VHH binders against Kynurenine formamidase (BNA7). Designs and how they scored, part 5

Target 1, 268 residues: Kynurenine formamidase (BNA7), of Scheffersomyces stipitis (a3ggu3)
Amino acid sequence: MSEKIVFYGKEQLQRIRIFNYSESNDKTLIVLHGGGWRDPRNSYNDFEDMANYILEEKKATNINIIGIDYRLSPFIKHPVHLIDVLTAFRYILENYKTGQLSIVGHSVGATLLLEILNYVEIIQTGLEQLETSEPSIEELQTLFDFISKNLTFKTMYFLDGIYDVRALLEEYPSYDFFVKSAFVSTVAIEEASQLSWKQHNEAFKIAVDKYEILHSLEDELLSLNQPKLFAKYLQDRKIECSFRTGNWGEHEQVYRSQAVSEHVLQNM
Key: E = the ipSAE of ESMFold2; O = the ipSAE of OpenDDE; V2 = 0.75 times the mean of E and O plus 0.25 times the DockQ between their complexes.

## First folded at step 1 (VHH)

Design d7 (framework vhh_surovatamig_d1; at its last look DockQ between E and O 0.62; V2 from the best seeds 0.00; counts 0 for: pae O 3.8 > 2, grease 25.4 > 24.2)
Fold by ESMFold2-Fast, scan of step 1:
Structure d7 (fold): chain B 268 residues (1-268), chain A 121 residues (1-121)
Amino acid sequence: as target 1 above (268 residues)
Amino acid sequence: EVQLVESGGGLVQPGGSLRLSCAASGFTFSDYYMSWVRQAPGKGLEWVATISSDGSSTDYVDSVKGRFTISRDNAKKSLYLQMNSLRAEDTAVYYCARYGDWVTRSYFDYRGQGTLVTVSS
């Protein structure tokens, strides 16, 4: 398994790790870590056990695996995490033949997957709350044009994720310490909360063939409330999804579960 | 085992300056983001500033931007807060804090005993 690191931007966390790559491979798995928007101990390396299981134990070397890092709060605020992720996708798609993409997002990584589905509105409303001039309108429009033309997924795997930050804080008020480091205001949280959008009649901006929601019953940080709200949101939009649970370890162990890695591999 | 020891607090007049120091021990200081947090009398804990592991990135609460500067010396395992143009509202106990793993449910997982800053004539 490769330790090759490539930078898509000027900052240290604007980087990807190429776990395995060949131009002859027609399938690429992207892995996107969590860490409450803020924890520098979380990185693409969270997925080393998943990559080892797929590439070394199962010898499925015909699959590319690329992990994405992004800048962290409090140094940046929503929606800059999402802008970094989309910039990473632009870099990947411009520089690597990827074939069919699938993606696993864990925790906040899963939050970012949900945000990708309506990235234009999420980013525009988020930047309005930051009152910043970076990135420029032209840079942002160029990124959006690229993403809308080139980014599609076969499967999005949402692993032990946060899908409604407002509901999270209602259930766990003490989580405000990490949420407040990432969101500048309650309005920023509300405008990022797609599950709570009152009037949303437009199709998602990104085409996804299959939605897979996975949640460990042993997750001590997030109850089934989050994935149930998300499953209902998809059902209300007439989007089919699978919802699976299992005894896959605590919140920071679920991405190391062999059962989870096997499920991802079998659906590649 | 983790210890954070603050110093440099005291009584200062409005418009004055103070420099706070924090000596860290019991962990690899250069691996952690570090923060200053404060608690005013009768108020809750408020985050003030954070600095990245290598010192390349800093962030501040809006009320202190342009007045306070956070810095670190990894060789000396020390964290600093330079406070300028002090206001009565800056009166608080100031704590050096290690930026915590979010799983601990703390903005920071360790903090020191604190050092009192009183801004008053």
Scores: ipSAE 0.012, ipTM 0.378, lowest interface PAE 8.9, mean pLDDT 89
Fold by ESMFold2, look of step 2:
Structure d7 (fold): chain B 268 residues (1-268), chain A 121 residues (1-121)
Amino acid sequence: as target 1 above (268 residues)
Amino acid sequence: EVQLVESGGGLVQPGGSLRLSCAASGFTFSDYYMSWVRQAPGKGLEWVATISSDGSSTDYVDSVKGRFTISRDNAKKSLYLQMNSLRAEDTAVYYCARYGDWVTRSYFDYRGQGTLVTVSS
């Protein structure tokens, strides 16, 4: 597998790893790591075993695999992580022929996937909470225009995710450390959570054909409450999803599970 | 074994300066974010500052912004805190700390023994 690293911005963590790429491939899997918005030990390399399973053990062809890194707290705050992820998507779509996109998000990577579904309001409101003028309004509008025109997903895989940060903190009060490291204030946490779960009378702004929720029964950090909340949210919007569980290891092992990698491969 | 040894504390007058040092061993120093935390008499631990692995990013608690500067020298495996314009409320034991994983319930997974800073007339 390739170790090619490409930068989509000026900062060290504004980078992607190309695990495999050919212009002739008509499917691309994006992998998006977690780590509580703050842990530099989590990176696109969390998915090296998944990539190896797909590319070398199963010898799948016709599939690109690209991993995204993004800037981390405490040096930046929400919504900058999301802005980086969208900027990475723009870079990927501008520079690579991806074909049909699918994406895996683990932990807060799954949080970021949920936020993509309502990214404009989340980013605009979050930047107001930061009291910052960067990126500029023009830069944001250019990014939003590109994303709205070009980004669509075949399948989103939500792996051992965090979806409702308010409910997370109610269940696990001690997680407030990493959550508060990622947000400028309690108000910012509340508003991001509300906007992620905002009810719309229209479809999401990003087209997604299929929603796959995966959660390891051995996850020691997150109960089934989080994925059940997300599944209910999709059901309330009359969106069908698959919800699967299994014995796939602890929180930081689940993305190494061959069973998980097989589910991802089968549903791309 | 991870070892962090702080030095440079002492007694200073308000408005004075001190430079704290931390010698690190037992791990690859340049792979880790590092922090300073402090504990004032009768209080819990308070995060003071964090610096990224290559030193390119720093962050500070609001009460010390503009007065304190965190830095590192990866070749010497050393972490520093330059403290200027010291105030009585800066009186504390200061700890050099290695940045913990994302579920750690504090700013660190390891800390040193601390060095005492006393700001008094």
Scores: ipSAE 0.317, ipTM 0.678, lowest interface PAE 3.5, mean pLDDT 91
Fold by OpenDDE, look of step 2:
Order: C-alpha cells, then structure tokens, then sequence
Structure d7 (fold): chain B 268 residues (1-268), chain A 121 residues (1-121)
C-alpha cells in the first residue's frame, strides 16, 4: 500500500495519511485513532489492517481512505486534540473530493467524534479551562464557520469508545493517571463530552445520517457501560442508533478486526 | 529484553539536590517518550515528569514544577531527573519508566527497580 503523508499543520503530529484516493471516488472513509489522548504508538497506522482489508482484500478501490493524526498529551491538553481534528477536516475538505463521508473513531477517537457533534461548546469551555489564547478567537471562528457549512457525515462509527470521561473514572479509577495528562481540571473532564455536561445539552451541530456504536465484548479496558451510556443518551434524544457487539478482539485489536472492517465496508 | 536501571538516589536534607539517572537498554531508546514516576511510602504511584522522544518537550506534575528537570541523552540511552529544592514530601522510590499506554493499565509499559530518595533533616 502506497503511503502518502500530508501535513495539515506545522506540528509533527498534525498530519494525515492517505491510504487511497481518487478524484473519481464518491465515498470517503476517515479513520481516527485512540490511545488515551497520549499514546504516541497510536496513529492513523492503527487502521492499516482495515485499509488493507477494504482496498486489497475486497478490492474496494472506489473508496477514499484517510487517517488523521492529532497532537497528543501531556504536552497539549483538551480540547487541543479536537481542534486538531477539526483542522484536519477542514484541510481534507478543502483539498480532496470526499463525496459521501463516513468516519470511524476508536476509543478516544470515538470521544472526539462525539465531541465534534457539539464542537463549538466543547472547545469554548475547554479553552476556558486552559486559559490559552491559542488559537485566536478569530481563527477558531473561521474554523467553526467552515465546519458548520461543509462538514456532514453519512455514518459515524464509534468503536469501543469513551463517551463519558467522568463515568469512566468512576468505573476505572486507575485511569486517572492518563486522563489527568489530557485534562487540566475536573471541570475540563466534566465538560469533555455532552454526557457529563453541567450545562444544558445542545442539539448536534453536525448532520449525521447514521450512528453506529460498536463494542467488542473482548475489550479488557472498556466495559459495556460506556457504549450503553452513549446509546441511552441518543435514545433519550430520539436519535436512532445501532448498537452492535461482538467478539472482535481486545481493545487494541478491535480496529484490526476483519469483522469490524467488513461491517464498515458493507455500510458504505 | 527491555531494561531500565535507576541510580542516584540517597539521603538528602531539605533544600538539597539530587540527580537521578536511568540507563536504558533492550529497545530503541530514542523512539520512546520517557517518564519518571515515584511512590512514597504508603501511597500509590505518582507521575512526576515526562519527556518526548527527542527531548523537545517536557511536562511535570505541579508539585515539582520549577524544582525538577527531566532530560535525556539519546546517544547514551540515558534519562535524567535533576531534583532541586527537595522537600520531605519528595521522599519516594523513583522509577524510570518507558512511556506506555493504558492497555497495560499503567502509565508506562516498563519501569526499573527504582532508586530511593529520602529527604530528611
């Protein structure tokens, strides 16, 4: 598989990997890795097996596949990860024909997908906690305007995701170690996703045709509590979603699962 | 085999300084973020500092900011922790740790045997 790396920012991790692209393709799959906000061993390369399955085994070359990297903690903090992802989206949309756009997020990648649905509020509250002026308000507004006008998804795949960081810590107190590397305060943690917001929840700001929640029963790091919380959240808001489980390997294997790849492909 | 060997610990008076060293072997040292973690008596493991693979970025727990400096020499496969203005609360076993993921349910995937730092008058 040919590898093309393109930078959407100035930093080393502000880059995308183009697994496959043609201007004639009318479908695009974006893949977003996890890694607890901080693991440098996780990257767009996590999805090599998925890309290979789709492109090489199934010969579905009519699908664009793009992986996104983003800066990692502890050297940056929430919501900078999300800002990077949005910046990457803008870059992709400005430079490539995406057509019908679907996206897979694994673990924290799934968290970021959820955050995208209310990206303005999440970024604003997060930056308040960071007390940073980067990026500028003007820059952010420009980004927000672009995203609002141009970003839509056919399907979002939430793969073994984290959807409530607060609840995560309650269930897994030992996870505090890496969560603290990504978040500057308990308030930042609470405001990291819609499920734990102190303020009233806003309607999703990104149009998504289909929500797919996937969770491996063999995931040793995340129980069914997280996806159940998210499914309930959607249900309470009368948003239709699919919630699927299977034996798709451990947490770091699920995104390599052929079954998961097949499921994504079948829905494209 | 991955090995991390700490040294430099000892007894020091409050306000004193120590420099810890960690010798790494068995892996490509320059490819990994490295950290120092510590465990005080009767307490859990606490993260102290992390340094990026190339040493261009560092981060610290708040309680040691301005006092501790993490550094590395990739050519020597060594990690360092300069500890100044030591306090009694800094007393702990200090571990060199290879930056890991949460898959292992740890901040690191490997750590040394540790070196004891005792700050006492």
Amino acid sequence: as target 1 above (268 residues)
Amino acid sequence: EVQLVESGGGLVQPGGSLRLSCAASGFTFSDYYMSWVRQAPGKGLEWVATISSDGSSTDYVDSVKGRFTISRDNAKKSLYLQMNSLRAEDTAVYYCARYGDWVTRSYFDYRGQGTLVTVSS
Scores: ipSAE 0.024, ipTM 0.382, lowest interface PAE 3.8, mean pLDDT 91
ESMFold2 (binder alone), look of step 2: mean pLDDT 83; pTM 0.840

Design d8 (framework vhh_surovatamig_d1)
Fold by ESMFold2-Fast, scan of step 1:
Structure d8 (fold): chain B 268 residues (1-268), chain A 125 residues (1-125)
Amino acid sequence: as target 1 above (268 residues)
Amino acid sequence: EVQLVESGGGLVQPGGSLRLSCAASGFTFSSYWMSWVRQAPGKGLEWVATIKQDGSEKDYVDSVKGRFTISRDNAKKSLYLQMNSLRAEDTAVYYCAKDSGSYYEFGTPREFDYRGQGTLVTVSS
């Protein structure tokens, strides 16, 4: 590959980074960063240590690795982060032979993975809270039709994530400052808090073979409350998942853990 | 930087006792499963004992059950191995080891993120 950074949209953060690619590879790992919807210090580059471990240390060069960036708050609001991520997937699937997809989402990246599972409802309810006519109904329908037909995952890895924003603010009221930056109203927060939804019996919109919840016991920003709520949510829906904890470093170190990278590599 | 410093090894006769200590620094000691592993001359690493973060669960290799006791003091950030009824086969360098944490829910094979420099235990008449 001659280009390592490719734009899927017109804005600076509507970009992907190709860490490794060959059309002969049958597996692609997508990496999706966090940063509380707003922190410009977080990017696809958070996963450089994971990519280096897989490609250089383990020499697993038969795996494609692509990182996704998305626009940040306060310049955009939920659900635009998710719309950017889905637009990135449309771009990737239109332009690259990916084979089997797996994905790691860290922190808010893991929040976005959960949102992908119910993307239609999340985007429709989120846009109702925004005073915007963009994207158009026709543009959204085209995106939804593409995603519905083409996007599936073997494994989703949820790494030290936020799964219920309402419960997060109940536990940590001081986190209001970055949540309010990303969500226009308390109604938008409630509608994004999928684990707190009234009974929703519809199957997920995206097929996923394996759900892996991973949480560092050393995470100083998020307790086990978030992953426990999410594991319970999946169990109540009779969805098989793995829930693993480990001593993998603080919140901004867990995606650099060799133990985490090894687990991801072995379960793709 | 993670540091583990072992002490308490030495020369002892068969049937004797030693208490090994490990001083931990550079990480939140109370949040990790801790282990003792050993390496006999010319042999590979052998897991000896493991203790849970709060001390509530302990496991031992069969050859040391009833003879060795693992313990920890989270306030002092220290790990201990009380070795009684020592045998010639217990001769090894003993390492304090920080687990990867994979034991917490799923009991995966013994994996260690870090081990110290070791302390030599020689059991000989």
Scores: ipSAE 0.000, ipTM 0.092, lowest interface PAE 20.1, mean pLDDT 86

Design e1 (framework vhh_7xy4_2)
Fold by ESMFold2-Fast, scan of step 1:
Structure e1 (fold): chain B 268 residues (1-268), chain A 121 residues (1-121)
Amino acid sequence: as target 1 above (268 residues)
Amino acid sequence: QLQLVESGGGLVQPGGSLRLSCAASGFTFSSYAMAWVRQPHGKGLEYIATISGSGGSTYYSDSVKGRFTISRDNAKNTLYLQMNSLKPEDTAMYYCAKEYWGSGSYDFDYKGQGTQVTVSS
């Protein structure tokens, strides 16, 4: 398993880790970490056990595995996390032959996966709340044009994620300490809460063949409410998804579960 | 408009059996988990059993595990509770409840009239 780190931007957290890569491989698994938009203890290395299981235990070396890091709050605010993730995808797709892409997002990483599906509106409304001129309109348009033309997924795995931030704060008001680190206002939270959007009949901006929602019954930080809201949102849009639960450990252990890693491997 | 109508309660001797039914309307029944909850006279609500929308998963409170069986017929929009080996402490008004997805809670909503179960000699 490789420790190779590559930078897609000028900042320290604008980096990817190449766990395994060969140009001859036809499948690439991307892993996208959580950490409440702000926790520097979370990184692409959260998925080290998943990568080890796939590459070393199962010897599936015919799969590329790439982990994405992104800048963290409070130093940046939503939607800059998503802009970093899309910039990482542009870098990966311009510099590596990836074949078929699948992706696992954990916690806020799963939030970012949902944001990718409507990335244009999420980024435009988020930047309006920040009152900033960076990135420029031209830089954003170039990124959006690239993403719309080149980014598709076979499978998105949503692992113990946050899908509606407003509903999260209604259930857990004490979580506002990390949410308000990432979102500048109540309006920013509402604009990012896609499950509460009035327009549920617009097509997603990114093509995805399979939606897999996974939630550990042992998660001590998130109840089943978040994945159930998301499953209903997809059902209301006539999008089929798989919703699976299991005893896969606490919130910061679920991405180390061998059962979860096996499920990802078998379905990508 | 969500409606839940419970039936099948009655008077039974200790060790006896009853089957409760709940007729649901006003929502897509197969899309929601359903539960049975009970309320003994003068006390709060007590959770009894839950069944997933597909019927593939069931959960029971320790007080009824091994004695009660929850099931559903999605073609008939009906929820059932088979109650065996009934005890006096099972005496309560029984309500069926729909899973509530909103306000950030994993909870159940109920609004039916209930069906009374009385276990006595």
Scores: ipSAE 0.000, ipTM 0.104, lowest interface PAE 18.2, mean pLDDT 86

Design e2 (framework vhh_7xy4_2)
Fold by ESMFold2-Fast, scan of step 1:
Structure e2 (fold): chain B 268 residues (1-268), chain A 121 residues (1-121)
Amino acid sequence: as target 1 above (268 residues)
Amino acid sequence: QLQLVESGGGLVQPGGSLRLSCAASGFTFSDYYMAWVRQPHGKGLEYIATISSSGSTIYYSDSVKGRFTISRDNAKNTLYLQMNSLKPEDTAMYYCARDSYRGWELSFDYKGQGTQVTVSS
């Protein structure tokens, strides 16, 4: 597999890794890492074992695999992580023929997948809390117009994710130190906590054919509370989803699980 | 009372090896990520390695990757650091540290008294 790194922005973490690419391939798997918005030990390279399993062990070289990095807190705050991810998608879709997109998001990466579904509201409310003039209204509108016209997914895989930050802190008050690093205020946390929103009957902004929620029973950092809340949220919206659990290792091992990689490969 | 007691430091020549041990007591050792951090004389703390509660997830700083191995024995409440190919730059006080947040960041709520490692020719 390839170690090719390409930058979609000016900063060190505004980069993607091309694990495998050919324009003749009709499927692309995007991988999006976690790390509590802030952990520099997490990167697209978290998915090296998944990519190796797919490309080397199973020899499925007819699949493109691209990993996305994004800037980290405390240097940036929500919703800038999401803006980086959408900027990466714009770069990818402008420069690579991708065919059908599927995506795996782990931990905060899964949080970002859910945020993509409601990206306009998440970014607008987040930027209001940040009280910043960057990006400009024109830059943001150009990004939104591109995303609305071009970004769709066959399958979103939500792997051991955080789906509601308010509920996370209710269950684990001690996690407030890393959450406060990423969110500028309690209001910012509440406005980002989609599953706790009072009423939201609007359709998602991004079309997704299949939703797959995966959670390791051996995850020592996140209980089943997060994926259960998310499954209920999708059910209330009349969206069919798959919810699977297994003994796939600790929180930072689940993306290295061969069983998880096999499931992703078989369902994309 | 929470205690972390490091041992195994000493004076070694460049290229030598040492094995550090940390005996933990006063908390449920198997519930916590554990780390080794070091502090050279007159400098700040440097992260060396972290190991998850079960031992299956391990992180190393780039300066020690391939030379040091972190491990744990939950039945004995003991953390280890095997140090090979030691360099003068590895000279520091080494601390066993408890990560109360289970690996969510490089923030440690307790560290022991330390054990001195000196690499000199």
Scores: ipSAE 0.000, ipTM 0.274, lowest interface PAE 10.6, mean pLDDT 88

Design e3 (framework vhh_7xy4_2)
Fold by ESMFold2-Fast, scan of step 1:
Structure e3 (fold): chain B 268 residues (1-268), chain A 122 residues (1-122)
Amino acid sequence: as target 1 above (268 residues)
Amino acid sequence: QLQLVESGGGLVQPGGSLRLSCAASGFTFSSYSMAWVRQPHGKGLEYIATISSSGSYIYYSDSVKGRFTISRDNAKNTLYLQMNSLKPEDTAMYYCARGYDFWSGHDAFDYKGQGTQVTVSS
């Protein structure tokens, strides 16, 4: 397993880790970490056990695995995390032959994964709330055009994620300390929550073949409320989705579960 | 045993400068984000400055931006706050804090020291 790190931007956390890569491989798994938008202890290395299971224990070396890091709050605010993730995808797709893409997002990583499905409206609205002119309109248009033409997924795996930030704060008001560091206002939280559940127009649609929702019954930070809301949203819209639960460890252990890694490997 | 020990506070005239230090022990300092938090007498805590584990990311509250500089020395397990152009409104107890603890469900920081008093008056 490789420790190769490549930077997609000028800042320290604008980096990817290449766990395994070959141009001859027809499948790429992207891994996207959580950490409540802010925790520097979370990185692409959260997925070292998953990568080790797939590449070393199961010897599935015909799969590329790339992990994405992104800048963290309070130093940046929503939607800059999402802009970093899309910038990482642009970098990956410009520099690597990926074949069929699948992605695992954990916790806030799953939140960001959901936001990819309506990235244009979420980014535009979020930047208006930040009252910022960076990135420029031209830079954003170039990124959006690239993403709309080149980014598609076979399977999106949503692992112990946050899908409705408003509902999260209703259930766990004490979580406002990390949420408020990531969003400039309650209006920004409301708008991000609303837009994350809205489909793109056809010009910016991201094609996804399969949605997989996974949630550990041992997660001490997130109840089944979040994945149940998301599963119902997809099913009501006739979007193909599976919802699985199991005893896969606490919130910061679920991405190390062999059962979870095996499920991801079998469904790629 | 986790400890954060602040020093460098004192009395200073408006427009003056002070340098605060925080000596950390009992944990891997280089693995954690660190913050300076202040509390004026009879008021709530205010987050003043935060620095990432590597020092690459720094945040300042609007009240101190351009006047205060946060820095760290990971080899010495020490956090610093350089305070310039001090104002009477900067009078407070200043605490060194070990970032946010997402999993504990506690306040904005999971540990703070005993503090060092800064008084700005003529």
Scores: ipSAE 0.000, ipTM 0.140, lowest interface PAE 17.1, mean pLDDT 86

Design e4 (framework vhh_7xy4_2)
Fold by ESMFold2-Fast, scan of step 1:
Structure e4 (fold): chain B 268 residues (1-268), chain A 122 residues (1-122)
Amino acid sequence: as target 1 above (268 residues)
Amino acid sequence: QLQLVESGGGLVQPGGSLRLSCAASGFTFSSYGMAWVRQPHGKGLEYIATISGSGGRTYYSDSVKGRFTISRDNAKNTLYLQMNSLKPEDTAMYYCAKDIYEYGSSLYFDYKGQGTQVTVSS
């Protein structure tokens, strides 16, 4: 297994880990961790067991695997996590031959995957709530232009994710402490809660061939409410998706599940 | 009211060692996880290590695993960071921070002190 770490920005968490790479490979799996926007104990290394299963146990070395880290709250606020993720994608696509991309997002990583689908509106409304001049309008426009032209996915895997922060806080008011660490206002939370958008029915900004929603029945932090809301949202938009559940461990174990890794490998 | 006072920084050559201390007051020290975070000149804050209130759980950033050790003495309300095999890239202001919760997704750094400078240079 590779331990190659590359930085896409100047800050310590603006980094990627290359678990396996060859320019002759036609497929790349991106892995995007969770941690409630804030937990430094979560990183691309959460996916070491998934990478080991694919590369060492299944010997699928013809697949590139790259993990993305991003800066964490309270040091940054939404939508800067998403801006970091898109900056990482720009770096990856400019510097590596990736072939067909698929991506697994866990927990908040899955939240960020959903945000990628409407990244322009999410970032613009989020930055309005921060009242910041960083990044510049020019820097954002060049990033948006690049992403619009170059970023597409075969499969997005949404693993035990948060899809509607507003609904999360209605179900679990005690989660307010980490949500408020990442979101500066109620308006910021509402603008990030895409499943609750009343006046938005535009096509997604990113082309995705297959949507896979996966949720562990043993998840002690998130009920089936989140993935059910998301599946309904996609179906209401006439977007075909797969929704699967299984006994794949607690919230911080699901990304280590062999069954989950096998499913990801088989559907790439 | 709540106070965190870092000490132990200084100038050291590559490959050297330093031990940082953080004296905490104004809260029930043993009830909270603690963290060390650092800020290189002109860059943002980066997490280095965390330790649970009891001392039973520790976590490290990839950049320091195997080189740094976080520990605490709850009887003395003191947090420590043992830094070995120091590299020029470890040069930063080091801050002690209170974690208001002891489990993963609840980490929040509150009331960090004035910091202690570590400079790794020849």
Scores: ipSAE 0.000, ipTM 0.250, lowest interface PAE 13.5, mean pLDDT 87

Design e5 (framework vhh_7xy4_2)
Fold by ESMFold2-Fast, scan of step 1:
Structure e5 (fold): chain B 268 residues (1-268), chain A 120 residues (1-120)
Amino acid sequence: as target 1 above (268 residues)
Amino acid sequence: QLQLVESGGGLVQPGGSLRLSCAASGFTFDDYAMAWVRQPHGKGLEYIATISGSGGSTYYSDSVKGRFTISRDNAKNTLYLQMNSLKPEDTAMYYCARWGRYSYDTFDYKGQGTQVTVSS
């Protein structure tokens, strides 16, 4: 397994890790970490056990695995995390032959996967709340044009994720401390909350063949409320999804579960 | 043996300046984002400024933006806060803090603090 780190931007967290890569491989797994928008201990390295299971234990070296890091709050605010992730995808697709893309997002990483599905509206409304001119309109249009033409997924795996921040704070008011770090206002939260949007019948901006929702029954930070809300959201849009649960460890252990890694390997 | 030791506080007139320092020991300083937080008498902790481990990224609360500057010297394991245009409402105990895990605060350790009083 490779330790190769490549930067897609000028800042220290605008980086990817290439766990395994060959141009001859026809499948690429992207891994996208969580950490409540802000925790510097979470990184692409959260997925080292998953990568080791796939590449070393199962010897599936015919799969590329690339991990994405992104800048963290409070140094940046929503939607800049998403802009970094999309910038990483532009970098990856410009510099690497990827074949079919699949992606695992954990916790806030899964939140970012949901945001990718309607990235244009999420980013535009988020930047309006920040009252900032960075990035420029031209830079943003260039990124959007690239993403719309080039980014598609075979499978998105949503692993123990946050999909509705309002419901999260109603269930766990004490989580307000990290949410306030990432969002400038309650309006910013509301405008980012796709599950609460009035017009659910709008087509997603990104094509995804398969939606996989995975949630550990042993997660001590998130109940089944979050994945159930998300599954209902997809059902209301007539989108087929798989919803699986298991005893896969606590919130910061689920991405190390061999059962989870095996499921990802078997379904990508 | 993790220690954060703040210094540089004192009594200053409105419009004045102070520079706070924090000497860190017992951990690899450049691996951690660092913060300055303050607590006015009888109130909760207020987040003031943060700086990434490399020093490449900074963030400020709206109440101090444009007046305060956070910086670090990783060779000396020292964090700084330059405070300009001080106001009476800046009166507080100022703490140096290490960025931490999931908690009720944004940090896992803070020092003993240094008192800043802005009064004429």
Scores: ipSAE 0.000, ipTM 0.247, lowest interface PAE 12.7, mean pLDDT 87

